VH-VL binders against q5qx64. Designs and how they scored, part 21

Target 1, 184 residues: q5qx64
Amino acid sequence: MESESHWLWLFNTESGKLSVKLSDTDVFDTPYKPSQLVNIHFNEQMMDIEDATTFQIVSETLEAYPADKMPCAPQNAALNATAWCRFGRPQMPQSWHFQKSDISEWPLERRLCELNSGFDQGLFLILDTDDEFATCLLLSEGMQLSAIKSLRQYHVIKVTLNRLLPATVDLALSAQSNWGQQLA
Key: E = the ipSAE of ESMFold2; O = the ipSAE of OpenDDE; V2 = 0.75 times the mean of E and O plus 0.25 times the DockQ between their complexes.

## First folded at step 9 (VH-VL; framework fv_lacutamab)

Design w3 (at its last look DockQ between E and O 0.76; V2 from the best seeds 0.00; counts 0 for: pae E 2.1 > 2)
Fold by OpenDDE, look of step 9:
Structure w3 (fold): chain C 184 residues (1-184), chain A 122 residues (1-122), chain B 107 residues (1-107)
Amino acid sequence: as target 1 above (184 residues)
Amino acid sequence: QIQLVQSGSELKKPGASVKVSCKASGYTFTDYYMQWVRQAPGQGLEWIGWINTNTGKPKYAEDFKGRFVFSLDTSVSTAYLQISSLKAEDTAVYFCARSGYRYWLKYAMDYWGQGTTVTVSS
Amino acid sequence: DIQMTQSPSFLSASVGDRVTITCRASQGISRYLAWYQQKPGQPPKLLIYAASTLQSGVPDRFSGSGSGTDYTLTISSLQAEDVAVYYCQQYYSTPLTFGGGTKVEIK
C-alpha cells in the first residue's frame, strides 16, 4: 500500500487522540496517549514526504510476510510505526523485563525481532536502533511482561540490543529460501 | 545550509599514512551517521564504511578492515579517515557523506563532501 | 554481499528523450535503494531514496520505481544538464553496495 499526498495528521486536544486522515471517510486512530507524544501542537497537519516514505517502506516490509504469520494488518502497523517515528517521545530503556539473547550484533536487514519476558514472547517491529538500544513496536496482540504487567498491541518499548531475538517468521523464510536454492 | 568540507589533496608514497578530514556544518553533527566512500580513477563508487557520530562506533566493509580507521572530533563537528600502509591501489577520491536521520531512511546519503584526492605513487 | 547490476553501462540520447536505467540486486532489497547522479569533478548527488521518493530539490523529471530485485530510474525528458554518471545503491544490508554506474550522454 502506498501513501497518498493528501493524508493528514490529526490531533484532537479534547480526546487526546492522534489520528491519520486517509480520506474523507477513513480515519485511523493511533493508540498513543498525549504523554507519549511530542510536537503535537496542531489540529491537522499534512503528512510530509518523509512520513509517507516511512509508511511505504514499513508497509512493504510487513507485506512481505505471509498474512497468516503476522499478528496484525500491515497497514495498521505501518501507520502506527509512522506515527511513532514522527511524534513518538523518546523512551527510557526497560530491558530488565526481557531475557538476554546470544546476539552480539544485530544485522541491518532484520527489521523484526522477538522479545521474551519469561512470561511471554512477542513479535516486534524495530523502529530505531543505535549501537546500544532498539526501539521496538509490539505487533503481537499483547505480551505479558510480569504477573501484573502487560503490553498492548503497538506499544513501544526501548531495550538493549542483547535482548533482541530473531523473529521466527524471518527464520522460516530463510530456511525456505535455502531449501529452494539447494534443489535448483 | 548543510555542508561537508573535506581536506585538500594528498600525495603520498607507498607505506605512508594519510588522514582525511570532513568538517560538517549546518546541522547537528551527532544526529547523523557519517559514511565514507571512495572512487578510483575512472571507476565506480565503493563503500568503505560508516561511523556513528554519537557513539563513535565504526562499521567497515570487510576489504577495508585494518588499514582504514574512522575517528571523530565532535567538538569541531569533524570526521576523519586515516589510511595506513598506503598502497598504489588506494589511489582514489575519498568522499564523506551524511546519511539520514530516521532509522528507516538512515543509510541514504543525502549530503556529500567535495571529495579528497589521495594519490599514492613511488 | 548484495551485488548490484546496473544497465546499461552507457547510453546516448537526445534532449527531450525518455531515458531508463535499470538496477538489479542479487537478492531482494525491499526498496532500500537510492539513486545518485555524479557529474564530472563533482561528488555524487542523491536523486531518489526508498526506490521512488524524490529527494528535495531534484527535478520531477526524475523518478524511481521497482520492487524486490529490479529497480528503474527514469528521466522523463532528458536535459543537457543531466549528462552524468548515475549509480544505484542498496542499503538493505551491509556492506552497502553500488551499481557499476551508467554514463548518460547527449547525442
Scores: ipSAE 0.826, ipTM 0.925, lowest interface PAE 0.7, mean pLDDT 94
Fold by ESMFold2, look of step 9:
Structure w3 (fold): chain C 184 residues (1-184), chain A 122 residues (1-122), chain B 107 residues (1-107)
Amino acid sequence: as target 1 above (184 residues)
Amino acid sequence: QIQLVQSGSELKKPGASVKVSCKASGYTFTDYYMQWVRQAPGQGLEWIGWINTNTGKPKYAEDFKGRFVFSLDTSVSTAYLQISSLKAEDTAVYFCARSGYRYWLKYAMDYWGQGTTVTVSS
Amino acid sequence: DIQMTQSPSFLSASVGDRVTITCRASQGISRYLAWYQQKPGQPPKLLIYAASTLQSGVPDRFSGSGSGTDYTLTISSLQAEDVAVYYCQQYYSTPLTFGGGTKVEIK
């Protein structure tokens, strides 16, 4: 966490591009359009403790999964999750893109889910849940939502809980954990 | 500033009921869940459950389902804990506590009421 | 349910000493851990959330660390006003659970 506390938010007020300066030579561009972000009034600002917290938790959550089962590097997802949690505009639910599931409750510990549009099924990181909604960040490399609409990697969508599916990687990991515990 | 003020201590007999109030001020009440935690004399902390202050939907720890009921009056920013069929084992200090803002602070407890002592004596 | 095992139960140290309290979860909790301080006759006070993030107004002599199942609270230089019981709490899954507490006293 010490190194990440020196990272800087960069914002180009003309283009509306939000980035993270990781070092003098390394800048990470977020994919969010100005319309998806709150009004940002700085050119450069240090990440605060809440930003560092988001980065650490998301990194550790995703690093618990086998790399060959994940569609992205944990650090890239964590940087984008940090950007969205800090600067993303509140969203209205857009559940109609997704088929309903049989899930009536969502366990707090499940921080990944899948959504099925009928055209595609994508893996998401859950940024926030309550007893009505989940805010989900796409980890998969793109997802078709309809004949004419797609969701890009790391973009965020809000849905009712009855659209959530258990992530396939969690089902596989749970089975492996049971085997590991039985063998120990 | 943020403050949670609980109702006063209660002395009860076994089989009675008690209702503890927790009045919030200094923030938007419906934006934060309210948690309930108890502490028996000389003991540690035990989670009872929480209530979504926006929807009124409660979640209880399994050992507290049945006799323990959460409710709200959002017009006065107040949460309630009602305990029925009191037992001697319910003797404890009962705290309300606000859940954190959201994301990775959510369900940590950032502000606490002063506690309400409920004594159940036979 | 996730059991939180806190150690030691009691600790006596001198002003200025470095104090370390440990908390072990029965399964990984991915840094969803808070530390609380409770002085006699008072409610708990949040010190640290997300394993290592200091709550506003908490002195920087307090720090938290750890990952997975193993977490620590460190007081770099114990002060007289730090006499309290310290609790860890996981909020990775329900039910939310607390460690048994560590009572810190001055010698």
Scores: ipSAE 0.613, ipTM 0.842, lowest interface PAE 2.1, mean pLDDT 90
ESMFold2 (binder alone), look of step 9: mean pLDDT 93; pTM 0.953

Design w4 (at its last look DockQ between E and O 0.75; V2 from the best seeds 0.75)
Fold by OpenDDE, look of step 10:
Structure w4 (fold): chain C 184 residues (1-184), chain A 122 residues (1-122), chain B 107 residues (1-107)
Amino acid sequence: as target 1 above (184 residues)
Amino acid sequence: QIQLVQSGSELKKPGASVKVSCKASGYTFTDYYMQWVRQAPGQGLEWIGWINTNTGKPKYAEDFKGRFVFSLDTSVSTAYLQISSLKAEDTAVYFCARSGYRWFGKYAMDYWGQGTTVTVSS
Amino acid sequence: DIQMTQSPSFLSASVGDRVTITCRASQGISRYLAWYQQKPGQPPKLLIYAASTLQSGVPDRFSGSGSGTDYTLTISSLQAEDVAVYYCQQYYSTPLTFGGGTKVEIK
């Protein structure tokens, strides 16, 4: 990938589309609607160091997982995560959509989680956590919340920590590590 | 101007208690975590824990659980560290530090108090 | 716990020299790393966060790089005022842990 230092935020006021210009020939479109974003008052703006840093951290995090176990390309997820971190509107908690977990404390190092709506289970990237809530970005292609409501890929939702489930991919990696240690 | 101002030096006997204060100014106190770090004489930095200034929930490093207690007085934008049953090995400079960058920089400590020297001697 | 191994523990260089300090984590920390400068009798000062993001007000002669387990702080042109002890710190997981420090002196 080209250096993030040359990437540009693009916002089309007519269509309401937020995009990232990666190169002269490569533009990445985010799926976010204007209603999901803060007010944007530019057509074009350079990404700053913080944006680049966010992208790099998320990319590195996601690239640590086997590609066949991930429901999305790390780059796409990272770009959308970066876009949300920069321009996403604060979300109100929507925990009622999801089953409660037995987790009382969420470890910082777990950047992935799963949420279960009773209709579906989705893989999420945790963008932010505090003592009570987690802001999560959907990595799965979609997730059914109810009979009539679904989340789209890269949708961001805020939930209470007691709704978070360990990611299956993390459990698998942990199991492999433990076996490796036992065999050594 | 963002500042963290800590209480003055303390000289205590073993078994005594000490309470260090950290007064914040220049920013919204409840928007950031307050970290506590200590440094023994001639030694490196050691993380004690943090407290969420909004919720009041603390997190302690394992070695500091029990005798070390974080507290807040949000009305005066002040965080406190209380150490009970003081030991000689608790002799150190204790720092409060603000952290709370959004997202992935959340726990980097961008502003520090000047430090409080706690000396435990018989 | 994640151990941070910092090297070297001591560094002496001339004004204008390029200085490099390394920090190795016992496991991957995904750029959740900060660098601090501590001068004698003063509290630490944040230089770099998120491995490579320069803190506001910090001279651009300071830079951070790295990924995974290996990270580097670079001073492109060492100045007299840069005499200090430097620490890396991971905030990937709790407990937060610091490197052992690197004392930088001027020849």
Scores: ipSAE 0.841, ipTM 0.929, lowest interface PAE 0.7, mean pLDDT 94
Fold by ESMFold2, look of step 12:
Structure w4 (fold): chain C 184 residues (1-184), chain A 122 residues (1-122), chain B 107 residues (1-107)
Amino acid sequence: as target 1 above (184 residues)
Amino acid sequence: QIQLVQSGSELKKPGASVKVSCKASGYTFTDYYMQWVRQAPGQGLEWIGWINTNTGKPKYAEDFKGRFVFSLDTSVSTAYLQISSLKAEDTAVYFCARSGYRWFGKYAMDYWGQGTTVTVSS
Amino acid sequence: DIQMTQSPSFLSASVGDRVTITCRASQGISRYLAWYQQKPGQPPKLLIYAASTLQSGVPDRFSGSGSGTDYTLTISSLQAEDVAVYYCQQYYSTPLTFGGGTKVEIK
């Protein structure tokens, strides 16, 4: 769908729940707590063109992968990424949860990564990266960070680049492409 | 209020060096990358590279590694492009441009300097 | 490196006409695309980023669309002040690359 201008942000002041009204019958709930959100001054507000742009970019990025290799529907990730980009509270780095890698530079086009807590390894969408940090949205269903702490699906964490690992799905597709090139 | 003001035009001989300055105002200089783009006479736009204004770490397009050096003076919100061993083919207008900051617009170039013409002839 | 191909390289249209400019990438760029307007003797000016988002202060007669490898810039009603060269630019990967430009004139 190319036009999302009819979608509405909904905020329930009693529950603190941020949602997207997709149609008269469909409401998509985000998992974010009010403490994770900023800039909400509405009960109902139209999505703007920047919101539609975010949704479209994330959808297109994830739709490039076979559905059976992704831990989530691309549209669900795109809605949550849109919500976080618009209303997410600025993050301080939380790199201490994750094992260091040998990576000192991250290619701009690599929009997926994995992080390893030592307890678990999760697939993430990179919402933002520079030469110091990456802001990552969890695509995997959940990820244990410590003995007592877990990161839930679609939640966002900021880390230094030396915590990023290449996504397994990208490595598999790259290997498949190289193999196909040799055989074609 | 956001402005990028570049140094004046330069006429140089082959083998000389030039240093183009780009002074930023109206925003926090270290929050945004600075990019450099050139445009040869009658030609399109060519990306030279960028510099992280907070860390000073540059990235150059492959054809520009070596003779093209980015630097900063963050105390005066100024980026510099130095070109050594100038060649006739370096004749161009050189632009600085600020990276955007919005999530999926971050590396688009939202504000540009007026350009500095560098002419290299013998 | 991602090659960007613009079409047409030149067009002439009347004031009020709807104008479209196309930009094709050599691989998918997932909407990481900007459009710039450059008037003679001036720097480029950002019109659109992320394929479709208008930069602040840009007239709403400009719009962008597209996905994958194919993108368009549309001027819904050409004005005299829109005479310029228009460039697309991908920022999906480094090196950042520009299209060859489209010169738009009033006939």
Scores: ipSAE 0.659, ipTM 0.864, lowest interface PAE 1.7, mean pLDDT 91
ESMFold2, look of step 9: ipSAE 0.654; ipTM 0.861
ESMFold2 (binder alone), look of step 9: mean pLDDT 93; pTM 0.954
OpenDDE, look of step 9: ipSAE 0.717; ipTM 0.897
ESMFold2, look of step 10: ipSAE 0.645; ipTM 0.858
ESMFold2 (binder alone), look of step 10: mean pLDDT 93; pTM 0.952
ESMFold2 (binder alone), look of step 12: mean pLDDT 93; pTM 0.955
OpenDDE, look of step 12: ipSAE 0.832; ipTM 0.927

Design w5 (at its last look DockQ between E and O 0.56; V2 from the best seeds 0.00; counts 0 for: pae E 2.2 > 2)
Fold by OpenDDE, look of step 9:
Structure w5 (fold): chain C 184 residues (1-184), chain A 122 residues (1-122), chain B 107 residues (1-107)
Amino acid sequence: as target 1 above (184 residues)
Amino acid sequence: QIQLVQSGSELKKPGASVKVSCKASGYTFTDYYMQWVRQAPGQGLEWIGWINTNTGKPKYAQDFKGRFVFSLDTSVSTAYLQISSLKAEDTAVYFCARSGYRYWGKYAMDYWGQGTTVTVSS
Amino acid sequence: DIQMTQSPSFLSASVGDRVTITCRASQGISRYLAWYQQKPGQPPKLLIYAASTLQSGVPDRFSGSGSGTDYTLTISSLQAEDVAVYYCQQYYSTPLTFGGGTKVEIK
């Protein structure tokens, strides 16, 4: 799916909802609360080219995976990712919720990861990385962090890189590719 | 106005070292990676590596590990490329370039320095 | 490493012509592709990023398209000032790699 130039950001101050108007009849609501957002002092704003670009790249990235292996629709994930990239409040790291991984360096091309809380494991889209942290968007329907705390789908969390696990879907794809090459 | 201004041309002998500077202005220096790219005479572009201007952590292409060293002086918004044990094949124009965009677009290079010619000759 | 194969290496066309440059990646790069223009004696200039997004200030006669491994830069109407070498570059994975370049000249 490609972003349309006529898409609009909508923020309703009464309901506190951030939405994307895709058409006259199609409005996508993000799950984000006003407290999670910045620069939302508008009612209606045209989506800019940067947002459109983000949407396109995220969409294509997610569409590369088999639909049956993904816990969400690429479009929905992409819209929420785009929304967060535009309006998301920077997060403090919360790495303590997650088990450490054996990964010392995270490859740039790995846009998906898994995090394990010891209670649950979730699939995440990596929105941004630096040398220390990854900002991750939950793609799974939910994830239990503790006995009393859970993440909802599309929740964004920042963690240290040593918490990232390779996504099962990526490992499966790699295995298939290698097998195909061996047979050729 | 965003600008990257590099140091002047260098003429060096084989075995010598050179340090190229890239001074950034017009933006928050530590919000963007600094890329280094070289171009030998009449040749194409070759990526050397990048440095995270916030953390100072560099990433080098395999062919450039060892003799090529990135560094920063954030107080003056300047990135440096040092090349040691210069060889004739190091003769090239060296460019610094800002990685231009937030998040997933962050490795496209939107602003470039004017380039620094490094000539290695006996 | 991802190899970027750019074609043609040389292109000569007339002012007003539609010009197309192609870049093929050795593997899928999910639109993490940029196009640069380099004029003689100048640094490269970013034209397109994310395969199809026009950089601010770049004339709209430039456009990018493609997905997966195959990408295209198009100049809808070639102008005299467009004489340059054009490069594609992937930033899907490290090391970042450039195409070999396409020299565009006016007949």
Scores: ipSAE 0.813, ipTM 0.921, lowest interface PAE 0.8, mean pLDDT 94
Fold by ESMFold2, look of step 9:
Structure w5 (fold): chain C 184 residues (1-184), chain A 122 residues (1-122), chain B 107 residues (1-107)
Amino acid sequence: as target 1 above (184 residues)
Amino acid sequence: QIQLVQSGSELKKPGASVKVSCKASGYTFTDYYMQWVRQAPGQGLEWIGWINTNTGKPKYAQDFKGRFVFSLDTSVSTAYLQISSLKAEDTAVYFCARSGYRYWGKYAMDYWGQGTTVTVSS
Amino acid sequence: DIQMTQSPSFLSASVGDRVTITCRASQGISRYLAWYQQKPGQPPKLLIYAASTLQSGVPDRFSGSGSGTDYTLTISSLQAEDVAVYYCQQYYSTPLTFGGGTKVEIK
């Protein structure tokens, strides 16, 4: 679904919480800690056209998948992706949490991936890739990274491409593509 | 001001080679991919491929693999397209174009060079 | 490869008219679509990316819309300076592909 023209970013300076006001009575809280966000200088601010674009693209990407294969509502992922793209701090790679794969190139059209920590395997939305790195937003409800560290749903992590695994939901379609003829 | 300045027009015989340059200014060259597009006379636009200006790794459309080679000289913020074994069908205007920065515009082409006309005739 | 089909291939309209150009992809491209304007003797110029996001410096009479396979560029009030060929381009997957172009003229 498309964003409303009156959706507002809210930032609570006491709690450090970033939220979206969807209506007079409905507020969507993002899970991001202040340390994960850039410095925010407003208490409220209107969403702009680029925010609406992020919401729409992420919603459409996830709505194309069978609902029983998705661990979250597409709209919730889209709101959090919009918040991260606008306010998230630049990420350093944290590839060491994840097991290596033999993938050296990632097809542009694959907008989902999975990562395996050795403790857990989670489904991610890819926000950005190049030929070295992918920036990934967790769609699964949570993911254990180590004995004492977990990644919460919608949190973002950056990894080298050799940590990406094909998403299970995409593997069912791989036999009909020309992957054997394409290199990346 | 962001600018892409290409080398001048070339007149070539079939079988020759050409090397088109694209010099970038006004931004950090290695932060943005460079793309190459051609336009045959009176025709539409055709994607040749791109090159990651930081790693030097190219990606070519299938019809352009082989004779079309991208390269870089990052010390002078310049991308190159070399076409070998020229054919009459290679006659076109060749454009370089910068990819966008991040997210939903990354592979849109936000700044274009002026174009280089390559004419291949007997 | 994703084929992009533009319609119409040419269009003649008066100054002030509302002009629409359509672009259809052979498969869903999830709004990974750009629109370019190419005036005679010039390189293409980016107008819109991500289906609807206006590039900086582009007049707001230009707008983009669409989803899935079907996308539209709209010029709300055609100006004489808008005489050009317009191209859509998908960047959902490689190879990147362009539509065949729509030539817009003033009557």
Scores: ipSAE 0.586, ipTM 0.832, lowest interface PAE 2.2, mean pLDDT 89
ESMFold2 (binder alone), look of step 9: mean pLDDT 93; pTM 0.957

Design w6 (at its last look DockQ between E and O 0.79; V2 from the best seeds 0.00; counts 0 for: pae E 2.9 > 2)
Fold by ESMFold2, look of step 9:
Structure w6 (fold): chain C 184 residues (1-184), chain A 122 residues (1-122), chain B 107 residues (1-107)
Amino acid sequence: as target 1 above (184 residues)
Amino acid sequence: QIQLVQSGSELKKPGASVKVSCKASGYTFTDYYMQWVRQAPGQGLEWIGWINTNTGKPKYAEDFKGRFVFSLDTSVSTAYLQISSLKAEDTAVYFCARAPYRYWGKYAMDYWGQGTTVTVSS
Amino acid sequence: DIQMTQSPSFLSASVGDRVTITCRASQGISRYLAWYQQKPGQPPKLLIYAASTLQSGVPDRFSGSGSGTDYTLTISSLQAEDVAVYYCQQYYSTPLTFGGGTKVEIK
């Protein structure tokens, strides 16, 4: 991730589209609608140091997982996570879409989770927790929430902690470690 | 200007209690976690725990569960550390420190109080 | 619990020298690491968070690097005012833990 300081936020005031200009020929479009974003009054603006920090740490967090277990490129998820952290409008919880667990606390080191709607189960990146809620960004390509509603990739939803499930990739790593420990 | 101002040094006997205050100014108190760290004489830094200033929910390191209690008075932007049943080994400088709210920078301690020396001796 | 090991524990260098301090975690911490400076009789001061992001108001002679378990704080040109104890600290998981410290002095 060289020269991230030349990356620019782009906002098209006619369409309401938020994008990242990575180079003169390479533009990354975010999927967020204007109603999901705070009021944006620029056409372009340099990414600041905190934006670059967010991108770097999210990229490295996701790159630590086996690529064949991940439903998306880490850099794409990191760009969208950075955009949401900077410009995302505060969300009300929407926990009713998801089945409950018996969890009241979530370990800080678990940066991934899964949510189960009863129709589908999706992999999410946890952007933030506040001891009651988790703000989750969908990594899976899509997730059916009900008979008539779906959540699209990289979209963000806020839920109570008692909806979080351990990510399958984290459970698989723990199981392998336990077997290896028995043998050693 | 962001400041954390702690209460003055305390001299206590074993078995007593102490309550250290940490008054915040220059920022919105409930938007930042408050953390507590101690440093015994000539020693390094040891994390005691944090308190979510918006929810009031504390988290303690295992060695500090029980006798160490965090509390808040958000009306005066103040966090408290109360230590009961003081022991000689509790002699240390106690710091409060805030953690900024940034999604991936959360929990780094960007501003610290000046420290409160608690001395426990018979 | 994640143990943080700093080296060296003591370092003496001349003004203008490049100084490096290393910090090793007992397991991967994915750049969830901060560096603090503590001068005698003062509280610690945050220098760097997220392994490499310089805190506002910190001179640019300070830099951080590393990933996984191995992290480095660098002072590109040591100044007299940099005499202090330096601590690393992980915030990957609770309990949050500090390194043992590195005392830096001028020769």
Scores: ipSAE 0.473, ipTM 0.810, lowest interface PAE 2.9, mean pLDDT 89
Fold by OpenDDE, look of step 9:
Structure w6 (fold): chain C 184 residues (1-184), chain A 122 residues (1-122), chain B 107 residues (1-107)
Amino acid sequence: as target 1 above (184 residues)
Amino acid sequence: QIQLVQSGSELKKPGASVKVSCKASGYTFTDYYMQWVRQAPGQGLEWIGWINTNTGKPKYAEDFKGRFVFSLDTSVSTAYLQISSLKAEDTAVYFCARAPYRYWGKYAMDYWGQGTTVTVSS
Amino acid sequence: DIQMTQSPSFLSASVGDRVTITCRASQGISRYLAWYQQKPGQPPKLLIYAASTLQSGVPDRFSGSGSGTDYTLTISSLQAEDVAVYYCQQYYSTPLTFGGGTKVEIK
């Protein structure tokens, strides 16, 4: 899906909803609360070229995976990712919820990861990384962090890189690629 | 105004070392990666690697590991490329280039230094 | 490593002509592609990033398109000042890799 120049950010101060107006008849609501957002002092704002760019790249990244292997529609994930990139409040790391991985270095091309809380495992889209942390958006419908705490779909969490696990969908794709090359 | 100003041309003998500087101005130095690219005479662009200006962590292309070393002096917003044990094939123009991390535009190089010519000749 | 195959290596066109340069990646790069313009004696200049996003200050006669492995840079109306070598570059994975370049000249 391509972004349209006429897309609008909408923020309703009464409902506290951040939405994307895709058309006159199509409005996408993000799940984010005002407390999770910054720079939302507007009612209506045109999406800029950076927002459009983010949406396009995220969309294509997610569309590269088989639909049956993904827990969400690429468009929805991309819109929420775009919204967070534009308006998301920086998060404090919450790495203690997750088990450590054996990964020493996270490769650039891996845009998806999994996190394991010991209670559950979820698929995440990596929104941002540095040499220490990753900001991750939950793609799974939900994820249990503890006996009393759970994440909802599209929740954003920041963790240390040593918590990231390779996404099962990426491993599967790599295996298929290698097999194809061996047969060729 | 955003600028990357590199050090002047260098003429070196084989086996020598060279250190190219790249001074940044007009922006927060530590908010962007600094990338290094070289271009041999009449040839295309070749990526050497990048350095995280905040953490100092470098990433090198495999062909450049060992003799090529990135470093920083954040106090003067300057990135450095040191090449040791210079070879004739290292003769090239070396560019530093800023790589922003905006949204998902990471690693595209939006501002470049003017380049530093390094000539290795006996 | 991802190989970037750029074509053509050379093209000559007239002022006002529509010019197209193609870049093919050895694997999908999900629009993590940039286009650069390099004039003689100058450093490269970023024209387009994310395959189709025009860099600020770049004339709108430049445009980028593509997805997956195939990408295109288009100059809708070639100008004399557009004489340069153009490079595509993927930043999907390390090492970052460039296309071989396309030299654009005016007839």
Scores: ipSAE 0.730, ipTM 0.903, lowest interface PAE 1.0, mean pLDDT 93
ESMFold2 (binder alone), look of step 9: mean pLDDT 93; pTM 0.952

